# VHH binders against p49116: the designs that were tried, part 222

Target 1, 238 residues: p49116
Amino acid sequence: EGPLLSDTHVTFKLTMPSPMPEYLNVHYICESASRLLFLSMHWARSIPAFQALGQDCNTSLVRACWNELFTLGLAQCAQVMSLSTILAAIVNHLQNSIQEDKLSGDRIKQVMEHIWKLQEFCNSMAKLDIDGYEYAYLKAIVLFSPDHPGLTSTSQIEKFQEKAQMELQDYVQKTYSEDTYRLARILVRLPALRLMSSNITEELFFTGLIGNVSIDSIIPYILKMETAEYNGQITGAS
Short names: E, the ipSAE of ESMFold2; O, the ipSAE of OpenDDE; V2, 0.75 times the mean of E and O plus 0.25 times the DockQ between their complexes.

## First folded at step 15 (VHH)

Design jj40 (framework vhh_brivekimig_d4)
Fold by ESMFold2-Fast, scan of step 15:
Structure jj40 (fold): chain B 238 residues (1-238), chain A 120 residues (1-120)
Amino acid sequence: as target 1 above (238 residues)
Amino acid sequence: EVQLVESGGGVVQPGGSLRLSCAASGFTFDNYAMSWVRQAPGKGPEWVSTISWSGGTTLYADSVKGRFTISRDNSKNTLYLQMNSLRPEDTALYYCTRHGSSFPFRGDYSSQGTLVTVSS
């Protein structure tokens, strides 16, 4: 029992690779994105309600929603990541791919539309000045989504989602009591996350992965990592 | 100087077995996740398997799951790939790779490769 999220779940601190290269490259972008994805999955597995669902359900949930969690993380960490600079580098790479006839026009259009949607989403979240508590609850709402195909234990997942929604409402109404419509402005942004393709996110941010390793295939690995092992990967061996 | 030196490649007939070894030097081996990657003639690189720094977690490509086993001996700074029930499609140059310190599925250093040929 108790609240779904504790104050420890509000803390979301991305540590960027150091040093930053003189020119952005696919390896730096992939490393930065990988750290964010890893931080997002570590955040999810630290939630007692998530742990209570069991390993198989945890894996299925994260496989279904990793793109939504990752996109929320991009918005939350946009300043730390210099996301606008990363997106500009990706666009430059795509323009070079067009010039060298490496991609079809239809594929390039899909990818550019995805980048536009991502920029629109991040800008809307920045304009709303979403705080750390609000981001934590929005992540919980997308994590505990009962409506993805193939999920089991959907009644328990739905109860945790409803609890996340109730706690977000309580927080916003108490903290931003003078802004009557703030919660509605925040919630109306969430459906856009499901319009973004996980395949295109993977292509844009994880191109530096060796051997065409999919995010879907590594999720069970990340969720089973020991805390000491996780910390060793994130901080780098001293 | 980071070095990864592989051995154990060769020619085997279908259904046979081989064990690949990768000797690591120039870094603290037990601080890094390690992977095996292969490249078949005329094809791009294909990820095969990953093992965590402690050896507690392993991950396999669907094409090798149930046939290959990745392992490591941190006291010897050595990575292994036990390949059983080999198929002609497993014919490739096999590389061991070190992952970056901050994420296990991205490699930052690779060996030169050892050839595995499966033919009758």
Scores: ipSAE 0.012, ipTM 0.402, lowest interface PAE 7.9, mean pLDDT 83

Design jj41 (framework vhh_brivekimig_d4)
Fold by ESMFold2-Fast, scan of step 15:
Structure jj41 (fold): chain B 238 residues (1-238), chain A 120 residues (1-120)
Amino acid sequence: as target 1 above (238 residues)
Amino acid sequence: EVQLVESGGGVVQPGGSLRLSCAASGFTFDNYAMSWVRQAPGKGPEWVSTISWSGGTTLYADSVKGRFTISRDNSKNTLYLQMNSLRPEDTALYYCTRHGDRIPFKGDYSSQGTLVTVSS
């Protein structure tokens, strides 16, 4: 049938909160992350193949992969977010917290390791100069993952993932014809996404917004939002 | 056990005022920045305001700036949100959250929120 993704699915434009504070604070970080999360879920919801799987399957898929989608979004939007500055501020704060014994040393080490993994991932994607089409297909590959526990319709999900892989291959081979190993270099980056803890991502980027409510518990609600509500969250116009 | 108990919600007419309170227990309140977050029907959670551990810094969402005032009383372990010039768009479940110096660990704490309805 037609392509899995269209040009509309390549467009991924994050609108940052304004004005940017002189000193980064938890509010700015949480609002920026929230906008990216909402943009990512709106992006997924707009895919006809995703819609065709039905609401229950859509919810299960996004619950399973939101951290991977969010991390790819961080890498893609790293410049517009000034992500390196945000992560540096977080690292500086963690070092001060260790000095004041305000946080468990074991937990701080775990969080620091997560930040270093995130920095490495974003740096590797930047070095590869991943374009908008490649990001769209990488997001589709992680979205249509048939191997998460508890999924139904796994055969259909697998078909959509294979279609995403094939279309990415065709795009890379045509666009970067001189670079025979580009696709392989891109694909070997993906396993790192599954090693990153969604709980730590939630603590770093969302605790100030979500409180004691998990992202898993709000996903069905976010996926049911009208387009105008999504646009309000993305642009901050509510 | 960390506990946050919100109160002060109710039904008010547009242009009215309400003051929300959050009673904190189970932790050293004055060591943490605190925030108000709201969730309107059919929408995701929206950050409203944050106050630093000392009360020296306050931050507001653009939608509430100039109308809402966040404050705290560290001697009473209580967080407040003074809401003036309320609009129908402010209708939401309001809850308070603990930050823990920008990278808070999720503690075992319960919060039920307090409902604010702005209608005629």
Scores: ipSAE 0.000, ipTM 0.130, lowest interface PAE 16.4, mean pLDDT 80

Design jj42 (framework vhh_brivekimig_d4)
Fold by ESMFold2-Fast, scan of step 15:
Structure jj42 (fold): chain B 238 residues (1-238), chain A 120 residues (1-120)
Amino acid sequence: as target 1 above (238 residues)
Amino acid sequence: EVQLVESGGGVVQPGGSLRLSCAASGFTFDNYAMSWVRQAPGKGPEWVSTISWSGGTTLYADSVKGRFTISRDNSKNTLYLQMNSLRPEDTALYYCTRHGSSIPWKGDYSSQGTLVTVSS
C-alpha cells in the first residue's frame, strides 16, 4: 500500500499577499486566510487515500473538519502570516466595538475567548517546535476523523486515521529518539481543536470574502476546483 | 448609506448571453468582496458567485461554473456578471451583495435586483 503521505504531501508553503499594508484591514486578513484555506483544501485533495474515499465522502469530511485543518494551518504558518499581529488587530477592533456599543458585551467576550484559545493553541505548538512532517500527520489525523455526525464510510476513514497515527509515531520515535514523551505531548493538543467554533473562525477571518455565504456552503465548490485554479487562488496569479 | 443598483437583466433565448452590472455607492468599493445571488420564482435564494476585494479570488456555484464570469472595475465602483450559454433554469431575479464591512461581521444585501428571463 505504501505510506499514507509522500514528501509532496508534507510540503505546505503559504504565499502571502504582497505588500503587507501599513495598517491591517479585514481584506488583507481575509485574503491571507483564504489563501491558507485554499492551500489546506488543495493539500487534502492531493492525498491518494482521500481521493479513494470518493467525492461525496471527501466533501463531508472537509465540511466536518475545515476549522481544525485551518487552525492547524494558522499554527504552522503563524510566522509567515504574522498571526500575532493579525490577532492583535482583531482584538483592537473588538475593544473599540465595546466602547461604541456596536456589539453586545456577551458576544465580544465569546469572540475574545475564542481568540484566547487560538493564541494558546498556536503558542503550545510553537513551544513544541512542531516540524513539517508532524504538522502533515496531525492534519491527516484530523482530516480522517471517523467520529463526526453524518459521515459514511466510517470504517475506511478510521483505518486511514490509524495509519496516520502509526506513521506519525514511527516518524517521531526515529527523529526525536531522545524525547520519549514528545508524541504524547503533541497528541494531547489535538482535542483543543474541537473546542474552536467554526462560526467564530468564519466571522474573524472570512467576512471580507464570503459575507452572508458560509464556508460550509462553498466547500463543495472549492474541492471541485482544478489544481491550476487552486494555485491561482493561493498565489494571487491571474 | 450603502446603495447597490443592479441592471442588465432582460429576456434572452436559450444559449444567449447577458451582462449584469451592479453600481455601488456610499462606501469604499475596493475594500469589499462582492457576490451575486439569485432567486428563481417560488424558490429560496441561491448563491451564484463571489469575487474578493482585489479580484484575485473568484468562486462559482456548480450550476454556473464555466458559463458565468464574475468581474469588477474598482475605478468605476461596478461589479459585473457575464452570463454565457444561458439556460431556462437561470431565470431568476439577480442581486448583488456587499460583504464584510468590518471584522467580524456579515455583509449587506441589495433589495432591488435585476430580472433575467431565459425563454424561447
Scores: ipSAE 0.000, ipTM 0.237, lowest interface PAE 12.8, mean pLDDT 81

Design jj43 (framework vhh_brivekimig_d4)
Fold by ESMFold2-Fast, scan of step 15:
Structure jj43 (fold): chain B 238 residues (1-238), chain A 120 residues (1-120)
Amino acid sequence: as target 1 above (238 residues)
Amino acid sequence: EVQLVESGGGVVQPGGSLRLSCAASGFTFSNYAMSWVRQAPGKGPEWVSTISWSGGTTLYADSVKGRFTISRDNSKNTLYLQMNSLRPEDTALYYCTRHGYSIPFKGDYSSQGTLVTVSS
């Protein structure tokens, strides 16, 4: 059987909204995050192995792992997004909320700890100089996670995860042949993704969504979009 | 200039039906996902329904699923909301909104809204 991922799956090009405003606002942050989320789900949908699992399994997998995929996407696109500037703006907003006594101290602490974990993750990936092929396989490893509660078809999901791990190993050994421990350094970063709360990610990046809308509610919509509709939204092409 | 013009609101008794329309101009309507959003008196905005650019994909809030139907006519640049089995809880100002091409369920432009009142 052919490789799990093709060269088309290595391409991950985020198109940012119109010029970054002088002062960041909720609209710009939410639009940027939404574009990354759409790109990440489009990326997952394009994998033949993912398609083969069927619609119900696809929805369950993405609902379980969207935060991990999104966080890997933030790390991969950190420079394009000016993520450090976005996070600084969010921190400034939170500090102002403390002074105005608008949020509980415990909640603010949880959110600040999440931002710190996110910054450390992105910094570690940057320090390792993770390339596009490595990001593609890391995303595949988290996408095909058989251990989320409530999943069916776990044996097939595990098979695809193992295939992703094997292809990542092959790539790293051939491309970084002189760095014997590179793969280990990369893989030990992945558990940190599960320590980050999807609810806090949603609060930080998707506050601009309409009232009762959650990421959980939009996942089925995004995954059911026809290919032409999806491409029109992600690339800005007709 | 983006313009959204709504019609079809009114007073209706519980169990009744209304059809809302939103006429769009100033942009390529067929390139955008569209939503209906409502705001009840004293409440924040509540998303009601979304339709993709082609009309191929629709999504509904749990509170309206099975009662409301969103549709569009790209040849007429018009968005519709067919509301059946109306309840007093559906009383709200209804807005149509254009999504930025990658913003899920966040309004880019909103109309002035049309008032729907379901009498007790």
Scores: ipSAE 0.308, ipTM 0.628, lowest interface PAE 4.1, mean pLDDT 85

Design jj44 (framework vhh_brivekimig_d4)
Fold by ESMFold2-Fast, scan of step 15:
Structure jj44 (fold): chain B 238 residues (1-238), chain A 120 residues (1-120)
Amino acid sequence: as target 1 above (238 residues)
Amino acid sequence: EVQLVESGGGVVQPGGSLRLSCAASGFTFDKYAMSWVRQAPGKGPEWVSTISWSGGTTLYADSVKGRFTISRDNSKNTLYLQMNSLRPEDTALYYCTRHGYSIPFKGDYSSQGTLVTVSS
């Protein structure tokens, strides 16, 4: 069997669209988010345990957890993305929409609350100084969640999640031996991800998509891409 | 200048076929994913199909799956949409769009559009 994750699964390098525009727009935000989504899918596909579950189960898992993986990716890549600048631009747009009476106050409150929860999550991860190994295992714990409706290999998924938890525990105990409560502090961050609305994430980051396109429709496309083409995409569309 | 020029639109009977072409110039065509998008009168844009920069990966909207085929010829800088078993509901202005990342964005460049009318 061997470990669930190898050193290759710790590497998570986001390449941003270049150059950054003087004023952030929905196109730049959507392209940046799409690159992160693509990188997250590529990361998942690279795990042998994930591939062993089969294509139908793989698609169902990612459809169920893409928002959690994406949010962990936002936290991990916050500096590379200049996430604080992106979120400030989104907030400014929302404030202008309030003044112009283009959106309902209730909807704006929901979206603002989501942004505040996202900022709190990213800030908590930064404050804990979560490293690349810890992010990899947290993503694996989220990915191998056996409790989503419609899954067909729940016992195997649960075993992979438990393996991820055990490997994270081993890593943290060896690397941060003086901080006996570090693992607990890290794990209690995860429930917040389940409370984040995937619909609001899609509205904030993917408004540049065409018409009837949704993340649900894109996920099977990304997962089925040929390896050579997929590698070209994750390195910046070579 | 980036240009996307369409041809192949027209009037066809239900059950008929049409092939749309989109000739690209002014950029390195084989580095971009391409999409077909349609807009029916009085409705918003509806994504139809996307093809990766190499042509190896394709995606279709459920409404056209099994009836339409997207393809490209990178040596000719041309994108195609083969439309079979056409229905009155396929009546729309069809246009091609350029995407940098193989996800159907609103894009930076779109063609002017070619009218496809499926008459009953």
Scores: ipSAE 0.300, ipTM 0.626, lowest interface PAE 4.0, mean pLDDT 86

Design jj45 (framework vhh_brivekimig_d4; at its last look DockQ between E and O 0.10; V2 from the best seeds 0.00; counts 0 for: placed apart)
Fold by ESMFold2, look of step 16:
Structure jj45 (fold): chain B 238 residues (1-238), chain A 120 residues (1-120)
Amino acid sequence: as target 1 above (238 residues)
Amino acid sequence: EVQLVESGGGVVQPGGSLRLSCAASGFTFSKYAMSWVRQAPGKGPEWVSTISWSGGTTLYADSVKGRFTISRDNSKNTLYLQMNSLRPEDTALYYCTRHGYSIPFKGDYSSQGTLVTVSS
């Protein structure tokens, strides 16, 4: 009966690996991205409505939307991550792959298109000056999407999404009362998230995971982590 | 100095069993999640299984579910992989990997590996 999100769900503090290397490399990028992913998944599992859906539904929801949550996280944390610098380093790496003929021209075109779409999305969110409350509600709207294939309990999921939408509307109207169209401008950004490819996100940010494991495969583990294990994991040692 | 030393590999017929061990030293074993990874000839590394620091959470690749069991003994600083109903496709170099301190599934130390060969 209470609000879907509380002030505790607005806090989203990403800590970058230390020390920052002289040369950005695949390992630094993967560690940085992994910290964001971990933060995003634990954010989702902290929500009482999410906890109420049950373990199978939780896993199905996160498997369906992890890339959208991650992309919102990239936009929210773009400055602290120096995302523009990371993407530039990835583009330089792609140019070397062309010269070494390690990737097909079609694949490289797909990856470059993805990078451009990601840059455009992050820039549009920055231009709107999306705040932490708005990001929290947008992530909740994305998380509680009832229209993903294979979900059960879709009526309950839809109810939670509607609640997130109403709480966002209430927040925007109270906080940005002179900007009549802010809610509409924010919401029209969401469809772009469905265009982001999870396979390409893995290629861009998650090269070097143990045994080339997919993000989809690790989600049940992250969602079931013991509280003591989660609290014991902090920024990596230098 | 971090050290991971594996044992228990060998040659076995299809349907057979092997038990791999990974002895850890040079770090606080009970504070790290651990994984088994395998690499078959001509293929890249393939994640096999993961176990949380306490052993309370385990995870398996679809290809090994129901046949392999990961476990750990934190009092002995040892990670195990019980491999049953072995198939020729399980032939690979198997090694254990420590997860990064704060990073899920980002390995920061790996053993050299033990060879498992499943053949007639």
Scores: ipSAE 0.599, ipTM 0.824, lowest interface PAE 1.5, mean pLDDT 87
Fold by OpenDDE, look of step 16:
Structure jj45 (fold): chain B 238 residues (1-238), chain A 120 residues (1-120)
Amino acid sequence: as target 1 above (238 residues)
Amino acid sequence: EVQLVESGGGVVQPGGSLRLSCAASGFTFSKYAMSWVRQAPGKGPEWVSTISWSGGTTLYADSVKGRFTISRDNSKNTLYLQMNSLRPEDTALYYCTRHGYSIPFKGDYSSQGTLVTVSS
């Protein structure tokens, strides 16, 4: 059996919408976020092991981990996205919206804490100087998590996760041979992903685009998109 | 004043096609994501399709995927819905909605909609 990931799975290039507005508005942010989400899901779709699980299992996996994948994507694409600026813009917009909608202080706190967690996670990943291979394997580990409720083929999923972990280990040992604890430092960042609310992420990054439609409900659509259609969307040539 | 006016509805046979239009005014159309929503008799509103401000991102409900195409012309302040291979279950009042930061179904602006009837 061949490797879980190939060099083709290392490439993860996000194309931002054009033109960029004078100030980052909600619609630009949501468009950017949607492209990242599509990129993340189509990345998953490109993995042979993922394809081998079947459509139903694939959908269930992505539904379970999309927030984590998305967050890893944010971290990986933070520079290209100007993530700090995006988050600042979200905060500013949220403040205006909160005033209008009379949100509770508790809700405001919750949302702000989530934004802080996102920023801190991305900063931590930047400090670790995670490379493209490491991101690919981390995403694979997150994707092939067997411990989500309602999953089928959990044994196979677990095997894929183990394979991802092993390949990551081999890569780190080979590439960073003098840093014997790098693997551990990288892996201990993963729990932070599960502390982040998918609902809040959805609210912050996607409400302006999908409204009351849930990410959960559009995941099957994204996974079924034709390559040409996807390419058209990411380039704005549709 | 924000205004959305739908047109293009009518009566068609199963398998037929229609093209709906939504003319927008009173706001900067090119800055907003837009959606089509439909309401069948005796049913609640159903999301049909969404398009981002730039047109670069489109989303579809499973019930219409492969048959409907959402598009927009920002220079004309117009949203479109090309509907092919129409089915009786597509019979509904179709209306467009503007996306703010909040929920489109609770949109601050309501339109009259355009009626689509698919029948033999």
Scores: ipSAE 0.317, ipTM 0.696, lowest interface PAE 1.7, mean pLDDT 90
Fold by ESMFold2-Fast, scan of step 15:
Structure jj45 (fold): chain B 238 residues (1-238), chain A 120 residues (1-120)
Amino acid sequence: as target 1 above (238 residues)
Amino acid sequence: EVQLVESGGGVVQPGGSLRLSCAASGFTFSKYAMSWVRQAPGKGPEWVSTISWSGGTTLYADSVKGRFTISRDNSKNTLYLQMNSLRPEDTALYYCTRHGYSIPFKGDYSSQGTLVTVSS
């Protein structure tokens, strides 16, 4: 039995919409987020262990964990996305909405708390200088979570999660042998991902979608798309 | 200049059928995903269906699943929507739109649309 992940699974290259507008708008943010979502789901599809679970299980796993995968992707791609600039623009919009009495104070508080949690998570990952191998294994640990309700093949999912954890441990201990507690510092950050609301993530990053479209509704579309079809698609204006 | 021109709308009775067309120009049609979006009188825009650049992957809103079929002809730069078992609630202006990765944006429509009216 080979490793859970290969070197190809370490590559995670986000191509941003170009050009970046002088003033950030809902369309640019939504397009950027959509590209990250597609990249994240096709990354998951490339894992042989994931493919082996079958289409129904794959859809259920991704529906349960897409927000965690997306948040890890935001942290990993924070620099290429200029994520801090995007979040600052969102905060500025929310502050203006308070002044104009366009949103309830309670809702604004929930959204601001989510932004704060997201910033803290991304800052902690940046401070640790998490590398591409570490991100790949953290995404695998999140993806192969046996704890979500309604899953079939939970024993096999748990075995894949354990394999991801063991391979991450081996990698970290060999690559960062000088930092005895690095693995522990990385792993204790994962539970925070479960506390972030997928509904608020949709509000922050996917507001530009038509109102009846949800991430849950598009997951099967992204997962069913053949790799060649995904690789052949084009973005941007012509 | 990206240009999308919808046609095929009309008046039909409940249970009837219509086929909409969207003629695309000003971009490489075969490289982009396409969607149909509708707007009923007095309501906001509602996403109806999406098709990938090759036609290999399709997605439908729950309200139209099993009744509508999206398709494309890349050699003719044309998008289609076959609408069967039409209901009064399908009455709307129907728009087509282009996108790569994202599903259609709110208010990001490219043309005047084509009117579909389902009434007795």
Scores: ipSAE 0.620, ipTM 0.809, lowest interface PAE 1.8, mean pLDDT 88
ESMFold2 (binder alone), look of step 16: mean pLDDT 81; pTM 0.824

Design jj46 (framework vhh_brivekimig_d4)
Fold by ESMFold2-Fast, scan of step 15:
Structure jj46 (fold): chain B 238 residues (1-238), chain A 120 residues (1-120)
Amino acid sequence: as target 1 above (238 residues)
Amino acid sequence: EVQLVESGGGVVQPGGSLRLSCAASGFTFDNYAMSWVRQAPGKGPEWVSTISWSGGETLYADSVKGRFTISRDNSKNTLYLQMNSLRPEDTALYYCTRHGYSIPFKGDYSSQGTLVTVSS
C-alpha cells in the first residue's frame, strides 16, 4: 500500500545520559545500552507493518532478533556512545582480571572474541559509511525475518522483509547510482549478526540492570511500555 | 530531575513480612514500567520484579516468585513491593528504578534505597 518505512522511521536519535564520567563504570555502560535497546524496540513498534502482525507475532519477532537490532544500533550510534572507549575499558578490565586470576580464562576468551567480532562489524559499517536510510532498512530486514523457529505468520513476515529489501535497493540505486556493488557489500554484512551471542551481549551491556532475568523474558513488557522520551526519538520532527 | 525515594525497610525475623514503597517524582510515572532491584552485602545488584506502566503485567525473579507481590498506584506516583515469607538471603538494600531508563546507583536517577535485614 504505502512504503514500509516513512522518514519518521529513519530518525534514530540516541540521547546519552549525563556526560561520560572520568572513569567508565558498569552503571554508565548499562544505562547507555538500555536506552539504545528501548529506542530500538520502540522504533520497531512504531512501524505500521509490525503493528499489523499482532502482539504475539511482534513478541516472537523481537525475542528472535533483539540482539541483531541492538548490534545494528551499536554500529549506527557508535560515535554518539563513544563505543570504542567503552569497549577499550571493558578489555582493560578483562586483562586486569586475567593478571589477578579473578575470572575464568575460558570465559574471558569467549567475551574477548565477542568484543572482537563486534568491533569488526562496527568498523565494517563505518568504512561503508552506512547512512540513516540504509540502517533503517537493514533493521527492517532483520526485524521481518521469516526464518526464525516457532513463527506463525511467516508468509506475511516474508512479504514485509521482501518489501524492505526492495525499498533498500531502490534507495541505494538512486542515492549511490555510481556504486553498482554497494547494496551487495552492505547485505553480505548481515549474516555476521546471527553469529553474535545474545548471552555475551547481556553480560557486557546489561549486567547492572538485568540480574537473574534475561532480556528475552522482559521483551513482552518492553513492547507494551509507552515512554514520552523514547517516542520523541523515534518520531523526530513529524 | 528524576527522584525516587524508597521506604518501608527494617529488621524482620525469617517468615515475616515487609511492605516497601517508592515515591516517584520528576517524570510522568504512568508512562514507565517500574522495577525493584536489590543489592546484598558484598554482591552485585539483582533484579527482583517489574510491573508494566498500567499495572496489568508483572514479572518476578525465580527466587521471589510466590512470595513477593509488586504493585503500583499511578494516582499517587507510588510503587510497592509486598514481601512475604522472608528468608535470610532476602537481606539487601532495595532500590526502585524506571525500567530500562534509569540505574539506581547513577546521578539524577540514583536513590538511597531501603535496607531490609532478615535475621533469626
Scores: ipSAE 0.000, ipTM 0.181, lowest interface PAE 14.0, mean pLDDT 80

Design jj47 (framework vhh_brivekimig_d4)
Fold by ESMFold2-Fast, scan of step 15:
Structure jj47 (fold): chain B 238 residues (1-238), chain A 120 residues (1-120)
Amino acid sequence: as target 1 above (238 residues)
Amino acid sequence: EVQLVESGGGVVQPGGSLRLSCAASGFTFDKYAMSWVRQAPGKGPEWVSTISWSGGETLYADSVKGRFTISRDNSKNTLYLQMNSLRPEDTALYYCTRHGYSIPFKGDYSSQGTLVTVSS
């Protein structure tokens, strides 16, 4: 009954904290990342199919895939975020930490591998020139993943994922009719998202959170926030 | 002009209780999530608790969960924090904040704050 996503789900506008500081700090990075995470969760909760699965399933799905949604959002918003500048600042900090022996070599290696994989992913998406419709459907495919451990209602989730795949295929075939293999080139990028650690993403982008609170704890709160509050805080701040 | 005024702080012994209040004015209180944030001497700010605009959803820092209860009265434009089983490490200036449009829940800080001291 009707398309999985509407034109309103294609619009994805991130507003950055202003002004950008002369030297990047954990507060600016965390605030920028938090805005993107909030926007990503607002996007997901606005989908009628997502709402239809119910609160418990919604929470479980987003807890399982928030890192994948967030990474797709980083790629989509890379220019507005100046993501390359943020990652360069993080790399510089890590190199200084190695030199001063403040962190273990194994931990630094894990974090550097994560940054490299993130850069590769964002570069591949930019090279493919992924458009707003394609990003919306890729996020939907990731969101409606039936194969995460511990999920219930997996048959309904799979149905919505298949619908997302079908609608992406229809869009790409109509819009990029001359490029027969475009869809395949896009879809083979998705498995890389699951190789990226949510714990390392949290360390890199959310170290400015105040108090002993994790993204896992924040997710159910954000998903249950009143719609009018979301619209006032996020949609109104174009 | 947005104004947030905290009250209810004081000196209490370990295991004691205090109730903090935050009087809000200058905005539509029932359209904003609200938070409590504390700052211990010589430390950075620490988020304590958040409540949704309707009061239907709450979130707590692990350090206070089961001991503190956040609540609100939208008819009075007032936010509350009931603090039970207080510990010396709860000693801090407590600020109420209007929730910003993203995490990390620090929002707009009150310039005043209310001092809570848990000691002898």
Scores: ipSAE 0.179, ipTM 0.553, lowest interface PAE 4.7, mean pLDDT 84

